# VH-VL binders against p93756r25to151, part 31

Target 1, 127 residues: p93756r25to151
Amino acid sequence: EIQLGSKLVVGENTLWVSNNGDFALGFFNPPGLLNRFSIGIWFNSNSIPYDQRKVVWVAGAGVVVSDNSSYFELTRNGELVLFDSLLGVPVWNSKTNRFSVSSALLRDDGNLVLLKDREEIVWQSFG
Key: E = the ipSAE of ESMFold2; O = the ipSAE of OpenDDE; V2 = 0.75 times the mean of E and O plus 0.25 times the DockQ between their complexes.

## First folded at step 18 (VH-VL; framework fv_lumrotatug)

Design E6 (at its last look DockQ between E and O 0.29; V2 from the best seeds 0.00; counts 0 for: pae E 3.1 > 2)
Fold by ESMFold2, look of step 18:
Structure E6 (fold): chain C 127 residues (1-127), chain A 122 residues (1-122), chain B 107 residues (1-107)
Amino acid sequence: as target 1 above (127 residues)
Amino acid sequence: QVQLQESGPGLVKPSETLSLTCTVSGGSISSYSIHWLRQPPGKGLEWIGYIYYSGSTDYNPSLKSRVTISKDTSKSQVSLKLSSVTAADTAVYYCARGDYIFLTGYRPFDYWGQGTLVTVSS
Amino acid sequence: EIVMTQSPPTLSLSPGERVTLSCRASQSVSDYLVWYQQKPGQAPRLLISGASTRATSIPARFSGSGSGTDYTLTISSLQPEDFAVYYCQQYDSWPLTFGQGTKVEIK
């Protein structure tokens, strides 16, 4: 379970993973772009080479950030925010402030969800 | 160990097409790109373009109208064609390998061919 | 395209001296910068990637530093085998571009 304030940073090689490990969320470099990274969810298996991994969801339908310590954060106000540190602006957010988000979860089916009271889904990546 | 080797004619007449081949041996290149570069004698390096093993290409805008990079996977070869050459195209031509990593993107050239001099003269 | 400017064009030095080479980009390259060494008749040799990471088998006397638009290659104690031309290259944006080189020659 992903707590408020959790952050992924381009270049740190950190991932949010589902409980059973089958799915990962993190930064990846879309093919054919230099120094451009998206946040995506993909099937996370040691038996699948990275260049064959399928991305099943991308934040903001594929918006990108530069590798100037850009980050993806579940803010303390309960928003997912993708921030481009070179441009100094957010490029995408979930618009979930004021929904009383308590945490996020990458479920074992690959759906990223934001939870109220650790149980009620108030936002999800599928949709 | 991966090895790259350029081959082709050392002399090309003006207005003809320069044609070179890069042969790649000694490893898997399933996620790598092959780049072409050139260096006029006594001068700096210029990137020409690349081909990914899937066949996707991109070229330096300054040369794009005259350049084609292609591959023959059965021979593990990558070809460079540069049309309508002039004396300004005289250079040592290199092929080099770059890698692509899903999480971190493109990597610098870790393997270079020895280079082949192409002279454009009448 | 990103213009890479190296300075100085030539350095004449003796073995044992410290060498500092400058590379300036026309816009930030976000540490997507490499340094190569090239000797006459040879292909370029990768020294530094990611602005500061030494390639395999590169001696510790080579170091890279800098950020944004300004990058430096330092050789802490110049050895006889280090007399060569040094190039910087950015891989932040297409097209890939190189500096014009700095020649380090024996005084």
Scores: ipSAE 0.324, ipTM 0.756, lowest interface PAE 3.1, mean pLDDT 88
Fold by OpenDDE, look of step 18:
Structure E6 (fold): chain C 127 residues (1-127), chain A 122 residues (1-122), chain B 107 residues (1-107)
Amino acid sequence: as target 1 above (127 residues)
Amino acid sequence: QVQLQESGPGLVKPSETLSLTCTVSGGSISSYSIHWLRQPPGKGLEWIGYIYYSGSTDYNPSLKSRVTISKDTSKSQVSLKLSSVTAADTAVYYCARGDYIFLTGYRPFDYWGQGTLVTVSS
Amino acid sequence: EIVMTQSPPTLSLSPGERVTLSCRASQSVSDYLVWYQQKPGQAPRLLISGASTRATSIPARFSGSGSGTDYTLTISSLQPEDFAVYYCQQYDSWPLTFGQGTKVEIK
């Protein structure tokens, strides 16, 4: 379970991983680009190098951030925000601040869900 | 200090396979990407490809069909094979360290081998 | 691929002179631009990365500037050891590509 205020930062090689370890959420380089990053979910298999793993979901199609300590955060207001630190602006937002989000969970099926009262799904990546 | 050194035959016949080895000392190839580049006499530089610490590779599209890069971690060596060579493949071949770390980014070549001339001639 | 174009092809100068080398990319490389110096019989040496960051042990007389598609390497006062070929390279996108080089030679 992902707590409000949690964030992933470009360059820190941190991931949100599903309970069974089969899926991970984190930054990745879109094809052809070296120093730009997107947030996505991929199947987490040790038999496949990280850079070869298939991405099954991307936060905002085509949205990228710089390598200047940009971050992806579950804000305390219950929104997923992708922030470009170089630009100084959010570049993607789940727009879930009115749903009383209490936490997030990367499910074992690869679906990232935002939860109200730790139970009710109010937003999901595959939705 | 990190050092790279290219080695291999300096003469290759047309249609044969060019084979070079890059030996890395003073550092681990398990932490960095090793790239191959080349420079025809009196010409500019061309990127050939690289091998990631995971073993993943990528090549210049212009050479992809003929290039194979591999590594032997136990020997701290990276190999380059270029098949079906012609006179156009005559060049000084360099291996260089590139700091490309997934989820972190890419940095330019900070360490180079001294290069080895490979001449393609019958 | 991104095409890198350097100008001029050759520059003949005397020691002490200011040097300005140009590098143009066919599309924006977002400051992911590196400059190398290469002397005869030697491998390229890293000078500038990120368009304007000097590498370790590079003299202060070397500086890089520019943005988008246009970049410049400047040598404030050319020293005898600076006569060489200079290459720019982008690392914005795969495949990595180099300019054709500018030769700085003694006048």
Scores: ipSAE 0.510, ipTM 0.862, lowest interface PAE 1.1, mean pLDDT 93
ESMFold2 (binder alone), look of step 18: mean pLDDT 88; pTM 0.911

## First folded at step 21 (VH-VL; framework fv_lumrotatug)

Design F1 (at its last look DockQ between E and O 0.76; V2 from the best seeds 0.00; counts 0 for: pae E 2.9 > 2)
Fold by ESMFold2, look of step 21:
Structure F1 (fold): chain C 127 residues (1-127), chain A 122 residues (1-122), chain B 107 residues (1-107)
Amino acid sequence: as target 1 above (127 residues)
Amino acid sequence: QVQLQESGPGLVKPSETLSLTCTVSGGSISSYSIHWLRQPPGKGLEWIGVIYYSGSTDYNPSLKSRVTISKDTSKSQVSLKLSSVTAADTAVYYCARGPYQFLTGYRGFDYWGQGTLVTVSS
Amino acid sequence: EIVMTQSPPTLSLSPGERVTLSCRASQSVSDYLVWYQQKPGQAPRLLISGASTRATSIPARFSGSGSGTDYTLTISSLQPEDFAVYYCQQYDSWPLTFGQGTKVEIK
């Protein structure tokens, strides 16, 4: 479970992982762009070869950030924010600051959810 | 173990097309780009272009009008064609594997072919 | 395109000495810089990426530093196998460009 204030930074190359390990959320470098990074969810099962993993969801339909100090944060106001530190602007957010979000969870089905009271889904990445 | 190997004719006549193949063995190229580079004898390295796992390409503007890079993913092969060659195109040609798409730390080319010398001479 | 300038062009040193190699970019490359080692008849070998991160299996005597336009490769104690040509390369912008190299040779 992902607590308010948690963030992923491009240059740290860290990720959020579902409880069973089957899905990972992190930055990746989309084809065709130098040093541009999207945040997404990919299938991370140990049965999938490291070099054949596929992205199943991308925040903001593939928006990118520009440098290694850019980050993806679950803010203390309960928003997911993708921030481009080079340009000094957010490029995407979940628009959930008034939903009383208490935490996020990357579920074992690959769905990233924002929770109220640690149980009620108030936003989700899929459907 | 991942290995890259360039192959093709070592001698090409002026005005003809230089054709090389990069064969990748011991791993998949599905999450990686493949680059072509060259190094004229006694000189530094020049980047020629890249083909992404998607099949799209980018080329050095200095060579763009003469270069085609293509691939056959089922054979793990990437081809380079450089048309209308002159003596200035004499170089050792390398293919190299680009960074893994899910690793965003700073990286260069960690896997290179051995290089193949192509001489342009009549 | 970004021009990479290396200095000095040649260094003559003995084993055990400390060496510092310079690489300057014509504009900021924001730490998108790599260092390679190349021995005669071989492809370049990746040493440092991201200006300062050692590649897998690279000995700790190799270190990279710098920022913006000015970057440095340091070898803290030269070993016999370290005599080679060293290249910097930027990956900030297309086209990818390399410095012309610094040859480190035995004195």
Scores: ipSAE 0.313, ipTM 0.744, lowest interface PAE 2.9, mean pLDDT 88
Fold by OpenDDE, look of step 21:
Structure F1 (fold): chain C 127 residues (1-127), chain A 122 residues (1-122), chain B 107 residues (1-107)
Amino acid sequence: as target 1 above (127 residues)
Amino acid sequence: QVQLQESGPGLVKPSETLSLTCTVSGGSISSYSIHWLRQPPGKGLEWIGVIYYSGSTDYNPSLKSRVTISKDTSKSQVSLKLSSVTAADTAVYYCARGPYQFLTGYRGFDYWGQGTLVTVSS
Amino acid sequence: EIVMTQSPPTLSLSPGERVTLSCRASQSVSDYLVWYQQKPGQAPRLLISGASTRATSIPARFSGSGSGTDYTLTISSLQPEDFAVYYCQQYDSWPLTFGQGTKVEIK
């Protein structure tokens, strides 16, 4: 379970991983772009060769950030925010501040969910 | 252990097409970008182009009109074709591995082939 | 393209000495700067990435610094195996470009 205030930072190579380890959420380098990164979910199981680990979800359509400590955060207001530190602006937002989000969870099926009262799904990546 | 190895003719006649193959072993080319570079004897390095995990390519503008990079994932091979060669294309040609798709902050070429000399001469 | 200029072209030094190599970009490369070491008959070896991050298995005597257009590779105490040509490379913008290299040779 992902707590409010949790953050992933470009360059730190940290991941949010599903309980069974089959999926990971983190920054990755889209092809054709230099020094640009997207935030997404991909197959992460050790039973899947690296060449078969594919992205299954990306935050936004073609949204990218620079390096320079850009980050993806579950804010204390309950929003997923992708922030470009070079530009100094958020470039993507789940817009869930009104849903009383208490935590997030990357499920074993690869679905990232935002939870109210730690059990009610108020937002999901596959939705 | 990841290894890259260049192969192809070491001699090409002017106006012909230079063709090289990079064979990657000990790792996959499906999650890494593969780059081609060259180094004329006693000179510095020049970036030729890249083929990404997706199969898309980018080329150095100075060579774009003459360069084609492709890959065969099933064979773990990346190919370089450089058309209309001249003596200026004489160089040691390298293939090198770019960063892993899901790795950030480390952007150099970590693995290189040993290089293969291609001489353009009539 | 971004032009990378290294200086000096050649350094003649003795083992144990401190080495400072300069790399200047024609425009800011935002710390997207790599250093390589190349010995005769060999492919380049990655030393530093992101201007200051040592690659795997690179000795601590190698360090990178700088920002904007000016970058430095430092060898705190030159070892016999460190005599080679050193290249800087930017990955800020296409096409990727290299400096012309600095040769570190034995005095």
Scores: ipSAE 0.211, ipTM 0.783, lowest interface PAE 1.8, mean pLDDT 92
ESMFold2 (binder alone), look of step 21: mean pLDDT 90; pTM 0.927

Design F2 (at its last look DockQ between E and O 0.34; V2 from the best seeds 0.00; counts 0 for: pae E 7.7 > 2)
Fold by ESMFold2, look of step 21:
Structure F2 (fold): chain C 127 residues (1-127), chain A 122 residues (1-122), chain B 107 residues (1-107)
Amino acid sequence: as target 1 above (127 residues)
Amino acid sequence: QVQLQESGPGLVKPSETLSLTCTVSGGSISSYSIHWLRQPPGKGLEWIGVIYYSGSTDYNPSLKSRVTISKDTSKSQVSLKLSSVTAADTAVYYCARGPYKFLTGYRGFDYWGQGTLVTVSS
Amino acid sequence: EIVMTQSPPTLSLSPGERVTLSCRASQSVSDYLVWYQQKPGQAPRLLISGASTRATSIPARFSGSGSGTDYTLTISSLQPEDFAVYYCQQYDSWPLTFGQGTKVEIK
């Protein structure tokens, strides 16, 4: 379970992982790009190197950030925000600040969901 | 302190495979990428490809069908093989160290080998 | 792939003169640009990264500027050791590509 204030940072190789370990959410380079990173969900396997995994969902349809200090945060307002630290601006958000989000969960089916009261889904990655 | 050195034959016959080794001393290659580049005599530089710390590779599309880059982490060595060479492959070949893992920002190559000339002729 | 074009191909200058070298990319490289210096028989030497950041131990007379597709290397007062070939290189996208070089030679 992903608490408010949690974040992933480009360069740290950290992930949000489903309970059974089958799916991971993290930063990756889109094909053909060197210093651009997107946030995505992929099937998680220790035998496949991180840079070769196949992404099944991407935030903002491929929006990118450009600095190794850029981050993806579940803010204390309950929004998922992709922030470009080089530009100093958010480049994408879930627009959920009015939904009373209490936490997020990457489910065992690969769906990232935002929860109210730890039970009600108020946003999900698969629309 | 970190040093790279290219080694291999200076002469290669047409249609054969060019094989070079980059030996890294004064540091480890287990967390860094290694790139190969070349420079034909009197010409500019061409990027050949990279091998990442994971062993994954990316190649220049212009050479991809003929290029293999591999590594032996225990020997701190990275090899370049270029098959089916012609006179157009005559160049000084360089290895260079890339950033710490693929997620570290690239800032140009600060560690280069001295280069090795490979001539392709009969 | 991104084509890097340098101009002029050659400059003949005297020590003490100011030199300005141009590098144009076929599409924006968003300041992911490097300048190298290369002397005969040597590997390239990193001068500037991020379009404007001098590498370690590079003298202040070297400066980089520009944005988008248009970048410039300036040497404010040429020293005898600065006569060399200068290359720009983009690192925005694979494959990494270099300009063809500008030779700065003694007049």
Scores: ipSAE 0.013, ipTM 0.633, lowest interface PAE 7.7, mean pLDDT 86
Fold by OpenDDE, look of step 21:
Structure F2 (fold): chain C 127 residues (1-127), chain A 122 residues (1-122), chain B 107 residues (1-107)
Amino acid sequence: as target 1 above (127 residues)
Amino acid sequence: QVQLQESGPGLVKPSETLSLTCTVSGGSISSYSIHWLRQPPGKGLEWIGVIYYSGSTDYNPSLKSRVTISKDTSKSQVSLKLSSVTAADTAVYYCARGPYKFLTGYRGFDYWGQGTLVTVSS
Amino acid sequence: EIVMTQSPPTLSLSPGERVTLSCRASQSVSDYLVWYQQKPGQAPRLLISGASTRATSIPARFSGSGSGTDYTLTISSLQPEDFAVYYCQQYDSWPLTFGQGTKVEIK
């Protein structure tokens, strides 16, 4: 379970991983782009080379950030925010501040969900 | 310690194919991308291409039609082939290591082979 | 491709002097800029990445600065072992491209 205030930062190579380890959420380089990063979910298997791991979800369409300490955060207000530190602006937002989000969870099926009262799904990546 | 070493013929005739091998020790080529570069005598550096962890490749557009990069993971070797060579292809050829597969982004080449001179001459 | 232009082509200096090398890109490379040092008969050695981050085991006298299209490599006090050719390289976009180099030689 992902707590409010949790953050992934470009260059730190940290991931949010499902309980069974089958899925991971993190920064990746979209095809054809060098040193530009998107946030996405992929099937996490050691049998699949890193550069061939199929992304099953991406935050926004074509949204990218620089590698200047840009980050993806579950804010304390309950929003997923992708922030470009070079530009100094958020470039993607789940817009869930009104849903009383208490936590997030990357499910074993690869679905990222935002939870109210730690059990009610108020937002999901597959939705 | 990671080491890269280029090997192959130092002399190639015009119109023939230049073939080099990069042998990587102290590390796995399945964990790092491997790049080929070259440097004509007394000149600057030119990026030739890259082979990624999965075996996918990208090439410099200026050389794409003549370049093939492949690898044999069982031998820890990466190969470069450059067809239809001319005197302009005379250079010291380098293989160099790219970023770790679990690291995002390119940060320069931290390990290089010593380079091997290939002269194109009739 | 992005064209990298270094200046000056050659610098003749004495040990102890401050060195300033320039690298200009034909378009912004967004700080995705690397500096290498190359000595005769050797492969290039990584000095600076991300325009300003020293690589492992690189002496503090080496520093990188700049933004957009203009970047600088500085050696605060030139040491005898620093006489070499220095190259800048962009990694903003494919294909990777290098400057033509600046030779730092002894006066």
Scores: ipSAE 0.055, ipTM 0.745, lowest interface PAE 3.2, mean pLDDT 91
ESMFold2 (binder alone), look of step 21: mean pLDDT 90; pTM 0.921

Design G1 (at its last look DockQ between E and O 0.48; V2 from the best seeds 0.00; counts 0 for: pae O 8.0 > 2)
Fold by ESMFold2, look of step 21:
Structure G1 (fold): chain C 127 residues (1-127), chain A 122 residues (1-122), chain B 107 residues (1-107)
Amino acid sequence: as target 1 above (127 residues)
Amino acid sequence: QVQLQESGPGLVKPSETLSLTCTVSGGSISSYSIHWLRQPPGKGLEWIGVIYYSGSTDYNPSLKSRVTISKDTSKSQVSLKLSSVTAADTAVYYCARGKYEFLTGYRGFDYWGQGTLVTVSS
Amino acid sequence: EIVMTQSPPTLSLSPGERVTLSCRASQSVSDYLVWYQQKPGQAPRLLISGASTRATSIPARFSGSGSGTDYTLTISSLQPEDFAVYYCQQYDSWPLTFGQGTKVEIK
């Protein structure tokens, strides 16, 4: 379970992982775009190298950020935000600041969900 | 451990198509980007193009009209075809890849084939 | 495309000497620069990426520096196995382009 204030940063190669380990969310380099990164969800396993996995979802349908410590954050007001640190602006967000989000979860089916009261789904990546 | 090996004819006649195969062992190519490069004898390196882990391709604009890169994932092979060759296409041809491109992007080529000399002459 | 120019073309030195190799780009490459070593009959070997980050298993005597358009590879104390051709390569923009090489040879 992903708490408010959690973030992933380009270059740190950290991931948010589903409980059973089958899916990961993190930064990846889209084909054809030197030194640019997107946030995606892909099928994941401890026995399969990260670079051998297929992406099933991409934030903002392929929005990219620079590799200058850009980040993806679940903000304290309950938004998922993809921030380009070189440009100093968010390039995508979930628009959930009014939904009373308490946490996020990358589910074992690969769906990233935002939860109200730690139980009610108020946003999802596959919706 | 990943290994790359180029294969194909060492002699090609002018105006014909140069065809090479890169065989990759020690991993699946479905998740990797494979590049082709060449080096004329005694000269520097030229990037030819790439087939990405997605299956899409990009080519050096200087060669784009004559080059096709494709892959056969069942055989772990990537093919290079260069049409309408001339003596200027005589070079050592390499296939290459980086170590962790999906997560880190391009950071140089860690893995290279041995290279294969292709001579274009009558 | 970005043209990479290396200097000097050839450098004749003895083991133990310090080597400084120059690479200049026709426009800023923002530290997106790789150095390779190539010995006769072999494929290139990755030395440095990101202008200054040594690749795995590369000895500490190799270091990269520079920014913008001007980059340097330094070998602090030349070893017998370091006589080779050195190439720089930018990855700021497609197509990937290489310098013409600097040959470091024994004198």
Scores: ipSAE 0.596, ipTM 0.843, lowest interface PAE 1.1, mean pLDDT 89
Fold by OpenDDE, look of step 21:
Structure G1 (fold): chain C 127 residues (1-127), chain A 122 residues (1-122), chain B 107 residues (1-107)
Amino acid sequence: as target 1 above (127 residues)
Amino acid sequence: QVQLQESGPGLVKPSETLSLTCTVSGGSISSYSIHWLRQPPGKGLEWIGVIYYSGSTDYNPSLKSRVTISKDTSKSQVSLKLSSVTAADTAVYYCARGKYEFLTGYRGFDYWGQGTLVTVSS
Amino acid sequence: EIVMTQSPPTLSLSPGERVTLSCRASQSVSDYLVWYQQKPGQAPRLLISGASTRATSIPARFSGSGSGTDYTLTISSLQPEDFAVYYCQQYDSWPLTFGQGTKVEIK
């Protein structure tokens, strides 16, 4: 379970991983881009080389950030925010501040969900 | 194993269009970016351009006005066209696969064709 | 474009010696730096990516280091098969650009 205030930062190589370890969420370099990053979910298997792993979800189609300590955060207000530190602006937002989000969970099926009262799904990546 | 091979005329007249084909086997061109590079005899390497898995392209600004890269996925072939050639375009032309690891940012040209010499001469 | 400058242009050495090749970028390439080896009549071979990561099947005697604008390829003990031209290449910005190469030849 992902707590409010949790953050992934470009360059730190940290991931949010599902309970069974089958899926991971983190920054990646979209194909064809040189020094840009997106945030997404992929099947996390050691049997699949990194260059062959397929991303199953991306936060905001075509949205990228620079390699300047940009970050992806579950804010204390319950929003997923992708922030470009070079530009100094958020470039993507789940817009879930009104849903009383209490936590997030990357499910074993690869679905990222935002939860109210740790049980009710109020937002999901596959939705 | 992935293999690339360049093919096309080895001699082109000035002002004409250089046309080469890169045939890719052992892998899908829909999954990787294919780059064209060249190397004049006894000189260094120059990047010409790239065609991505999506079909989009990027070109070296120094050649952009004369370069066209395309692909035929059904034939697993990538094409290079360079118009209005001069003696300065004489080089060994390579096609190469652009490797990437999306988590680490690892990149480089990991597979190359053997290269094909194209001479521009009247 | 980012200009890559390698030094020295030519290096004459004997087997067993330590080799140090330099690559300088006209601006920071943020470790997006690749090294290639090229032998006569052959295509370049990928050696190092991301400034310091050896490619598959590359011997441990090859190593890369550096940051910002200055990078180094080191061969700890030169082997007979290592005599070749070495190129650095940046993949930080378009267009991709290469150094002019350093020729490592037998003394």
Scores: ipSAE 0.016, ipTM 0.665, lowest interface PAE 8.0, mean pLDDT 90
ESMFold2 (binder alone), look of step 21: mean pLDDT 88; pTM 0.916

